# VH-VL binders against q9h9l3: the designs that were tried, part 16

Target 1, 176 residues: q9h9l3
Amino acid sequence: PRKMVAIDCEMVGTGPKGHVSSLARCSIVNYNGDVLYDEYILPPCHIVDYRTRWSGIRKQHMVNATPFKIARGQILKILTGKIVVGHAIHNDFKALQYFHPKSLTRDTSHIPPLNRKADCPENATMSLKHLTKKLLNRDIQVGKSGHSSVEDAQATMELYKLVEVEWEEHLARNPP

## First folded at step 1 (VH-VL)

Design F2e (framework fv_fezakinumab)
Fold by ESMFold2-Fast, scan of step 1:
Structure F2e (fold): chain C 176 residues (1-176), chain A 119 residues (1-119), chain B 111 residues (1-111)
Amino acid sequence: as target 1 above (176 residues)
Amino acid sequence: QVQLVQSGAEVKKPGASVKVSCKASGYTFTDYYMHWVRQAPGQGLEWVGWINPDSGGTFYAQKFRGRVTMTRDTSISTAYMELSRLRSDDTAVYYCAREGSYDYYFDYWGRGTLVTVSS
Amino acid sequence: QAVLTQPPSVSGAPGQRVTISCTGSSSNIGAGYDVHWYQQLPGTAPKLLIYDNSNRPSGVPDRFSGSKSGTSASLAITGLQAEDEADYYCQSYDSSLSAWVFGGGTQLTVL
């Protein structure tokens, strides 16, 4: 079968009043949860709002961060041709200025069987934190210092693995 | 129900700039990306770029970088595309088109704005 | 000089079947990106006809169908009618260009 990875990105605010979301960290894990990539990324524009409560990014992380152009090339090399798992993954792809094929994309925020296993309405968009607690009995995104994109990517892969067999079978019969 | 209403035809001289508007109605303007696509007379479709009306973020095709600027005004649900340093080969109908938030196709298109560049 | 290759024209008689091809490469359709089709009647804006390879929007007759295999996609039109005369464009995404790309367009003539 085709290789699979999970991704989670953190964004900071750039542009007027920090309204533009720019990539500032990206974590990618393999099927077993091993880290393939985890780098702080320097946006090409001035950071107006670190959004630290959500992103976990602080000015200190930018000192040795990989420039966006270089980081993007590294990340796309890992993602190309693979099944990519994420949660609300559209936001991650937009921050990367990248479009991944829908047939190779798995978004754990839009998988009805996963919601069903969590006793949630099948068509609702549930947070990664809620699904992880309900299905894996694990607390993620704890505290006030922002999220860990490694932790989020690992949780996302584990959630997908709970429904992988039935969802891949569904997609084979009902191609996206 | 969903409508994208574009500004009227423009005639410009080489070297000038043109700014085309696209007013959206019938949906929540900030929920859907807006793309711009052009078509020269008798020719095919060519993608120019997109704007996220919620964030104001933009991305442009390589060919247009440095000449195109996309903006929006959320108070009037209007997207804009400005193209500068116009050449005769920029003569085309310019369309705005909506991308679904989880769909990567263009489900609604404006009627187009003809921009003619001539001396 | 379009990135996706379509035949410039196709023709058929009323009631017949025609197929319009869209040929890509490893950086677009061959990379797994979905193919969408648009119909453009003379003097009008393009209209979405098929999305995500084979899905029809509400209001599009089942005479129109799409398929994708390898680096290519096809639009099939059965039971041809005079009102089907139009230009048809395929669209996908190209990872090497980081851009949405279109075919050169196919003009359908109903004999």
Scores: ipSAE 0.007, ipTM 0.566, lowest interface PAE 11.4, mean pLDDT 88
Fold by OpenDDE, second read of step 2:
Structure F2e (fold): chain C 176 residues (1-176), chain A 119 residues (1-119), chain B 111 residues (1-111)
Amino acid sequence: as target 1 above (176 residues)
Amino acid sequence: QVQLVQSGAEVKKPGASVKVSCKASGYTFTDYYMHWVRQAPGQGLEWVGWINPDSGGTFYAQKFRGRVTMTRDTSISTAYMELSRLRSDDTAVYYCAREGSYDYYFDYWGRGTLVTVSS
Amino acid sequence: QAVLTQPPSVSGAPGQRVTISCTGSSSNIGAGYDVHWYQQLPGTAPKLLIYDNSNRPSGVPDRFSGSKSGTSASLAITGLQAEDEADYYCQSYDSSLSAWVFGGGTQLTVL
């Protein structure tokens, strides 16, 4: 089995004016798209903005949410030693207050062969929604209920699989 | 400046209940988790639990589940810890402590409330 | 009985360097959770001394330093002064217990 997982996080706004992005949900799937982790997470500080339109997070989701410190430990345990795939994954790691080794990180928002395959400029930053539609003919992040981190993580993994061989070879020749 | 002012010392009989208060000032009460930590005479520190002052959500150490109840009154920025079915080994100084903004340390502490359980 | 292990006592003469160890396990310090330190002067409440392994809050002299490695952490005090005589506690989180955990405390005596 491949030691590869995909991660997607949803964030809410905390701190002054809600400008701090705090982890409120995290989903992790394996290479096959099976859910390994999917939890609502309680930030350590007061939530000022749930950002529900994008995050899908509502106040009711926080009632039994996992405390951040606990969730972080659980997530790190899963990620340790794995190749972690994500889209604009730097934001996820920032919210987790954890940064995975660069050599073991795969960001689908920065894979030129993936963009090329989607008939997009290689150096452009394309959205997960756009790439998923173009390459997988699948609609994600539809409706007004916000994103599904599980759906997004699965899509991210599927996208990466399309260019896995080529990109891994590239990375082997050009280590980050 | 951040201050946590706790209620005065308590003397209780075994089997009774005690409710300790912690009034917060100098910051937005609902923005920070409040923890309770106790210290038996001459002993170390023991974590009891936390409360989210905003939602009222709580999480207790397994040892105290069923006996401890943490509440808050946001109108007066006050957290409460009630411990029931008191035993002699519950004799301790009980501290309220604010959790840091983005990590699990305690950046401000109350001066503590001595609870003595004696027959 | 404490989840984190500290020496019961340490001592040093004024001006000397002393070190207090904090030994954890794979479910706390070894799991990647940071270590924090508190100073408790006699008859007072604990005070945050070091957070996130090595950071000093405002007002804490640079004589105090912290480090973490593997399953252990360490507090170092250089230029020991009489006012440093106190109890010192390390603190972290234990995932197996789902609890904030403390060391047993170390009594520092300045000779």
Scores: ipSAE 0.019, ipTM 0.585, lowest interface PAE 7.8, mean pLDDT 92

Design F2f (framework fv_fezakinumab)
Fold by ESMFold2-Fast, scan of step 1:
Structure F2f (fold): chain C 176 residues (1-176), chain A 118 residues (1-118), chain B 111 residues (1-111)
Amino acid sequence: as target 1 above (176 residues)
Amino acid sequence: QVQLVQSGAEVKKPGASVKVSCKASGYTFTDYYMHWVRQAPGQGLEWVGWINPDSGGTFYAQKFRGRVTMTRDTSISTAYMELSRLRSDDTAVYYCARGTWNDEFDYWGRGTLVTVSS
Amino acid sequence: QAVLTQPPSVSGAPGQRVTISCTGSSSNIGAGYDVHWYQQLPGTAPKLLIYDNSNRPSGVPDRFSGSKSGTSASLAITGLQAEDEADYYCQSYDSSLSAWVFGGGTQLTVL
């Protein structure tokens, strides 16, 4: 069996008026939900908008944060050659400026059997919060203090495990 | 299912103001920026501005500053764009569109035609 | 004038390939900002066709593809079908304007 990890990244606003999304935290968990990586990451540009409601990131987290170039190298070493699970994972890969093979990528926002289990239309894009509540009976991303990328990565792995056998069989018959 | 439902067509006199609404459903309203884009008849797309529904923070394209105001009501998941001191060349279809952190507008409303005539 | 430059029109016959260019500058595409593409069928709202240079949303057929090089991007459509007749817009972000910017649009005619 090929090793599998789940990832979730948090972005902050950089550039004029904070409109550019820059990586500011990354969490990676293994199949069992154990944390393999969890670091605050310092963008190369000045942070204009911490987007704390969503990112959970505050100014104190940037003190001694890992510079982007260093963090990227560490993260890519963990992801390379593994099946990587995420939710709307293209955003995470974009923030990392990284290409991961589609054959090794699993996006829980685009898995029809997962939506079916949640009593949602199979082709709808459902939020991680909604799927986790429906299928795991657990509230994540609660309050206005922002998201925990560890919590999100753990929930994402647990969601994938609900459909893993079915979806891996589908992908074997329909390679991406 | 993500849906953005906009208010109906408006006909206004030059110098008047218009307020267009955009009601969101199928996602957490405060988690995504709402952008406004307009299109004059037979012309291309023109970005007007955005609102952050969580903070109420806004940013407008230079061309519209001083004439546009964007607001939201989180209790009914609705965003608003008000354009004042209307001119005939403000005649356009006005779209609301959901913005991701990475700049693409993944879901659009069907548009509201605003006609400015005397 | 549009900040991103597209040809005003392009045409092809059914089954053929067409490409639509989107030319920017050092303050937008050349600065590393991604390019997104929208399809607008007559009388409808724009629909996201390609995001982040080359990615397809679910439901977009693989005969639509995007690429980016330097200060320019392109949308390729293979196996042209009559229903592809539409206006196509590229979009990026411009750091000097602090604004999202669109190309002028390209009308595709399927002959």
Scores: ipSAE 0.000, ipTM 0.459, lowest interface PAE 16.7, mean pLDDT 87
Fold by OpenDDE, second read of step 2:
Structure F2f (fold): chain C 176 residues (1-176), chain A 118 residues (1-118), chain B 111 residues (1-111)
Amino acid sequence: as target 1 above (176 residues)
Amino acid sequence: QVQLVQSGAEVKKPGASVKVSCKASGYTFTDYYMHWVRQAPGQGLEWVGWINPDSGGTFYAQKFRGRVTMTRDTSISTAYMELSRLRSDDTAVYYCARGTWNDEFDYWGRGTLVTVSS
Amino acid sequence: QAVLTQPPSVSGAPGQRVTISCTGSSSNIGAGYDVHWYQQLPGTAPKLLIYDNSNRPSGVPDRFSGSKSGTSASLAITGLQAEDEADYYCQSYDSSLSAWVFGGGTQLTVL
């Protein structure tokens, strides 16, 4: 069996009018929720919108932030060969400018058994916050300080663990 | 000082498999991703995939998934690319290329010609 | 068809300035991915010429320069020399394909 990690990224707005989502923080945790990686990341382009209310990113976090390309290299080293768990993970991969093999990717926003367990429509896209509250009885992304990517990554991993056996069996029978 | 030495030319029949090797020297083999790029005769460059020599992790272009397998032997700093179910349009020069964390390919092997013909 | 579009050929006389364009889309160059350029002399492997849009590796003359704007990139060669006759390729990453992508290549002829 392959090792499993969970990832969550925070993005800021760059480019014209800040419409480009650029990686500004990345957190990776192992199966047990231990932090393997948690760094602020400096985008290659000027930040136009920190999106602080959601991202939690502030200007002072960028002072000693890791340059994007360096951070990307570090992150990719951690992810390669692993089963990577995330929520709406395509956004994280897009921000990383890297896409993990589909067969090794687990997106908790698209796991029907997880939604079913949460009494949600199986094909609906539910938020991490909602699923975490329903299934783990835990509040995340509270307050006005923005999201915690570590907290979100940990929650994502815990959610996946609830359906891991069933889903892995399903994937084994129905590889993507 | 960085060198990528590739295996010799191959001639294969359709349906067969080919395995090309790329021996790296002059740097720490596991510190850089190894990419594979091919070039059909008289055509442009096409990215095939990459391998992380440290972890063995791979990522392939969609076009080649299911047919390509990249591996490495760290003890001899050698990367391998195997392409199966060969067809005539797989005829190309196959290059290994070192990828930096900046995503450029800064060193290339001299290429391995793979000819697929009946 | 190559994902990035290059002119099939360009030509110039010794000492002249030539430019090679590389046109992408919103899923590659326009998405903010860096562009790299490679020179391929006849019968040889490609060689890195420009990286990160405008940087030159050691050994590359300063008469080679690169730029990027919007969904396009450009390679400029000033003081054209006979040894510059080669194929030139731009390269970037495409998020929709989840792949590194190349231009179709441009054959530069020195007249």
Scores: ipSAE 0.014, ipTM 0.549, lowest interface PAE 8.5, mean pLDDT 92

Design F2g (framework fv_fezakinumab)
Fold by ESMFold2-Fast, scan of step 1:
Structure F2g (fold): chain C 176 residues (1-176), chain A 120 residues (1-120), chain B 111 residues (1-111)
Amino acid sequence: as target 1 above (176 residues)
Amino acid sequence: QVQLVQSGAEVKKPGASVKVSCKASGYTFTDYYMHWVRQAPGQGLEWVGWINPDSGGTFYAQKFRGRVTMTRDTSISTAYMELSRLRSDDTAVYYCARDQGYYESYFDLWGRGTLVTVSS
Amino acid sequence: QAVLTQPPSVSGAPGQRVTISCTGSSSNIGAGYDVHWYQQLPGTAPKLLIYDNSNRPSGVPDRFSGSKSGTSASLAITGLQAEDEADYYCQSYDSSLSAWVFGGGTQLTVL
């Protein structure tokens, strides 16, 4: 069976001038887009900047949020041994302080066939919003109240499914 | 001195509520999470939940959700645990304890405990 | 019922070694969560004895040591002394319960 999930994380600013990106929400969906995990996560450090316009995180969401160390354990249990799909996924793994095997990682910001289908240069890094609009005719990340990590994870899985057969064959011939 | 000072013993009837306090001193109250742990007479330790004194964020063990509320007052470095709809099996010593360190989840400093007795 | 399993009691003579086990499962110790140990003297609050599997806080003698393997952890006390008579609790985190969990406690008697 296909052990594949998609992940998207939201980060808030901690540390001096809010320059450190700390995990504040994580959403994980299965191959069909069903939510497996979606929790607000409380950073161990004081939140200096909620980055609400992008993260969608507000102080109210920190009430009853899962502590970082605990949430990390739960998330890693879901990710371990699975193919994990994300967009610019290195940022999510950095926030989780986690290294997922490259052979099991699929980054939709670095899949040349996906860019080709969107009439974009194959080696350009395109935003999730742009690819989703061009290839799925759907608007995501709309408005000024921040992104939905569930919506982003679902869009990311759907984008990967457009090139899955072609890209998996490529990876079989050219292992990472 | 670094310490957690808890409120005195309480005797309550079934169905009542109790509010226990924990006053921190000797360290920055908002730098550490505060946990609550209880111990029934002659029994073991049971985790109730935590509060982040900085944000006011809380998380409760499933068994206590709907009956427990944790709050804090940063102006007096005091954390509170309120338990409602008390039953006889809520009779226990209730401890507050500090969560030490940024990436660590152990309790390095404990209050002396507050005995809550629930009886008719 | 406690989530982590400890023997209810252990005993030893002065100068001897005793070992207290703490058995968990795949959702706590087996998932890689660290184990901490607390000493509770009669009528007192628990006091941190060992943290992150094997580390001692300032003031804890090196007679106390901790270890962890697989789904279990162990507390060893060497050179047993009368003042070691107390209840000992192990603690870890359980991902399935989303909660800190404790062992049932072990009463150490110094014969």
Scores: ipSAE 0.000, ipTM 0.470, lowest interface PAE 15.4, mean pLDDT 87
Fold by OpenDDE, second read of step 2:
Structure F2g (fold): chain C 176 residues (1-176), chain A 120 residues (1-120), chain B 111 residues (1-111)
Amino acid sequence: as target 1 above (176 residues)
Amino acid sequence: QVQLVQSGAEVKKPGASVKVSCKASGYTFTDYYMHWVRQAPGQGLEWVGWINPDSGGTFYAQKFRGRVTMTRDTSISTAYMELSRLRSDDTAVYYCARDQGYYESYFDLWGRGTLVTVSS
Amino acid sequence: QAVLTQPPSVSGAPGQRVTISCTGSSSNIGAGYDVHWYQQLPGTAPKLLIYDNSNRPSGVPDRFSGSKSGTSASLAITGLQAEDEADYYCQSYDSSLSAWVFGGGTQLTVL
């Protein structure tokens, strides 16, 4: 099987009233949880809402942030050819303006065996925070300082590893 | 070149165990699932199971669960299949085969096979 | 015995066209799982011949073709040659068994 990485992105609000989600941080970890990438990213448009409470992004983080086009190139280089694990990962890909092949994508928000293991309805969309608490007995996204994309990416990878064998077998016989 | 090299023929008694090795070369060992398929003399092919060389995860056919153990040593790009409590009907050529499927599994690279003979 | 059913043997003269059938059920081919084909020359390991129903790997001549319909698949060999004499196996996945499955094999004789 291909090498696996987990990704998590933080977004800020741009455009009118800050309703457009723009990439402001991206973290990528390998199968072991080692950080392969973690950068603040400068959106091409003016930031209207930092969404700090959730994103953890502050104005000071944008001072030396990597321009979006450059960051996107760096990130795509890492993701190419990999199995990419994420939670509600369509949001990350949307922010990156890049879509990874479906067959090489693993979304922990849509893995029935994972939900079952957490005593949740298989067809429900559960939060990363909830699944991490239930299955890993770990608290993430605590406090008021916002999320840590590294922490979230690591948690996502650990969750996937719990159901990796079963899910990979399922996908091998039931391609998306 | 890309190839799978298997260990030599084995002769075992009923109740014994056998461990067959499969060394991969010419490609990244951990990037592909490795399957095991056996063929009794003059008979067809039978799937035994697969291993994820990267994670070590395995999945076995129901028939072999409890008797088969698949492992790997990534440092030497080698997969192993161990079958215990051997019976006469376990006599077969055992193949390792690489999974090349993008979606569903098919086997594009095969070892030359290892004959395992079980006789009293 | 085998989950997928193949004729035990087929034969043809050089230059002729032969067809090998692979009949499954609603839990494998009929469930939409792809069919793959392997050629096994005497005393050798199987070789991939057709994958994903109708695709040929590099090195496989276009004389070989595969198709799938309903619960069955078919391997066709045109311009039959002496070196085509071998055993041929179809392969798919069976959801009821949670296993990859093979046909019983077909021995092709070139007359």
Scores: ipSAE 0.006, ipTM 0.574, lowest interface PAE 11.0, mean pLDDT 93

Design F2h (framework fv_fezakinumab)
Fold by OpenDDE, second read of step 2:
Structure F2h (fold): chain C 176 residues (1-176), chain A 122 residues (1-122), chain B 111 residues (1-111)
Amino acid sequence: as target 1 above (176 residues)
Amino acid sequence: QVQLVQSGAEVKKPGASVKVSCKASGYTFTDYYMHWVRQAPGQGLEWVGWINPDSGGTFYAQKFRGRVTMTRDTSISTAYMELSRLRSDDTAVYYCARGPDYYGSGSYFDLWGRGTLVTVSS
Amino acid sequence: QAVLTQPPSVSGAPGQRVTISCTGSSSNIGAGYDVHWYQQLPGTAPKLLIYDNSNRPSGVPDRFSGSKSGTSASLAITGLQAEDEADYYCQSYDSSLSAWVFGGGTQLTVL
């Protein structure tokens, strides 16, 4: 069994003008794509903008949502000691108000071999949707219903698996 | 009362396209992935792909990438599978099948349509 | 040519016990992916018989049982009945193919 998980979070807007990104959903999958965690999360502050077209979050999802502090504890328990894979994962960690060790973090938005495989510039930041389409021929984040954090987490894991061997070797030679 | 109703049999010539429909009833259409599986006459089962009816996201078997397109209309709880550039070896019964919305250790197919025979012949 | 290997046919007399094997590899059953089984009566669509290796959906008699070990799985049918005559397929997921995969199917004949 691999100590590897993929995470994707959806955020809503809080604060005076909704400019603060607050965690509203978190999905975690294991190496095989099995869902380990998938919960709606209630931010500590009033939601000003649900950002539904992107987040998929609606007001009804917050009725029985898990309070942030509780959810955070649950999520951290899952992540602790694992290699955590994500796309632009710094945003997820920021929303979680938690930063995983760099040596145990894999960000698919910053893996040059992955971009190379997708015929993209190695130093470019490509979207999860683009990479997923190019490398997996899978369509994600389509429609107007918002993103599915489970789909995104699974896609992220699958993308990483394409370059896992090469990238892990690189990291071993070049520790962060 | 929970069922998948598929469109009728199709006869196509090589190079043509076919679009099969699958209407779900008796359950929330968007709560399950819709898979497509085909079976050539006298042969086994072959997975074609899935669509997430909620998001519209799709994932196809490598064999069919570039030729298959799966779509859905949530307003009528209907999934569609279109297969283009048909050839004789595409002759098969095509099934839509409901599956849970997760990957990994194992999605299964707990509800099947009756199948749609697609015959490709010159 | 199927990714999972099944015997093409098995037979048994009424009341007997029969088993159908499903042999995979390190990229599917051996990778820890669950195995599911389907029964297909003549001229009908497949029906889920066993899911997650050994679970029976509602309505499936306890005469049917599934197991998994290593790279293989097995479907056992006890108290064989005439209505059990059908094709049986195992199914799993293959990580190397990124696809759900089926066995070649086993035709069960009740003598």
Scores: ipSAE 0.000, ipTM 0.544, lowest interface PAE 13.1, mean pLDDT 92
Fold by ESMFold2-Fast, scan of step 1:
Structure F2h (fold): chain C 176 residues (1-176), chain A 122 residues (1-122), chain B 111 residues (1-111)
Amino acid sequence: as target 1 above (176 residues)
Amino acid sequence: QVQLVQSGAEVKKPGASVKVSCKASGYTFTDYYMHWVRQAPGQGLEWVGWINPDSGGTFYAQKFRGRVTMTRDTSISTAYMELSRLRSDDTAVYYCARGPDYYGSGSYFDLWGRGTLVTVSS
Amino acid sequence: QAVLTQPPSVSGAPGQRVTISCTGSSSNIGAGYDVHWYQQLPGTAPKLLIYDNSNRPSGVPDRFSGSKSGTSASLAITGLQAEDEADYYCQSYDSSLSAWVFGGGTQLTVL
């Protein structure tokens, strides 16, 4: 079978009024939750808004951060050919300017059995924080200092593992 | 109904620049990416790059970086591709083509302009 | 020079079946990226014929079908008609180039 990884990215605001989301951190973990990649990433454009409340990114993290072009190459090398798990993963792929094959993509914000286990409407888009608390009895994204992309990637992998057998069987019968 | 209308043919000298327009109608311009694809006479298709009409963000194939610029004007639902420092081997029909949402494997082009012939001759 | 390899030409008689291959590598089709097919009639823009390996847009006859296996994809045309005479292009995404890539094109001649 193909190896599986989970990804979570943090974005900062660039461009006019800080309205453009640019990649500023990426974390990738393996099936067991071990960190394969975790780097602060320097956007090619001037950072207007660090969005620290959510991203956890501050000016000091940009010192020695990996330039976007180099970080992107490293990240894509890890993702290529693997099943990639994420939560609202389209945001991560957008920040990476990357297309991952749909057949190898797993989005925990759009897995009906996962919502069912959480006693939530099957077609609702639930937050990672809510699903993690409900199903794993774990609080993530706590406090006012921003999120940990490592913590988020680890939680995302663990959530997927709860429905992996059922969902992979579903996908085999109903290819995307 | 739903269509992409491109500007007319251009004849340019080597070293000049050309700017091709692509006007969208019949759909929400900012809901889809706009791609540019070229085809030299008697040759195959070659992807040039895309623009996200909503954000103005762009991405270009390595071969064209430094020579191509893609822009858009949302007030008139029009995308532009400008290619500079033209060479004779840039002679081609340039197509604009609509792509679905950037996320996932939906990397196909379901709606195409009729093409703009750009001839570069000395 | 094309990233995906197609035969330059294929031919068949009316009513016959023809198959057009599209061969990629580990960075595109082999990486699991979907394959799409375009039909280009002489003097016209390409038209989407097959998307996401095997799906047909509305208006495309079921005589056209697509498949993908390993590093390759195939377009099958059954019940060949004179109007099928055109150039056919496969397309995928290449992760190493970060680019959409096309095959070199196959000219179908209906004899």
Scores: ipSAE 0.006, ipTM 0.561, lowest interface PAE 10.5, mean pLDDT 88

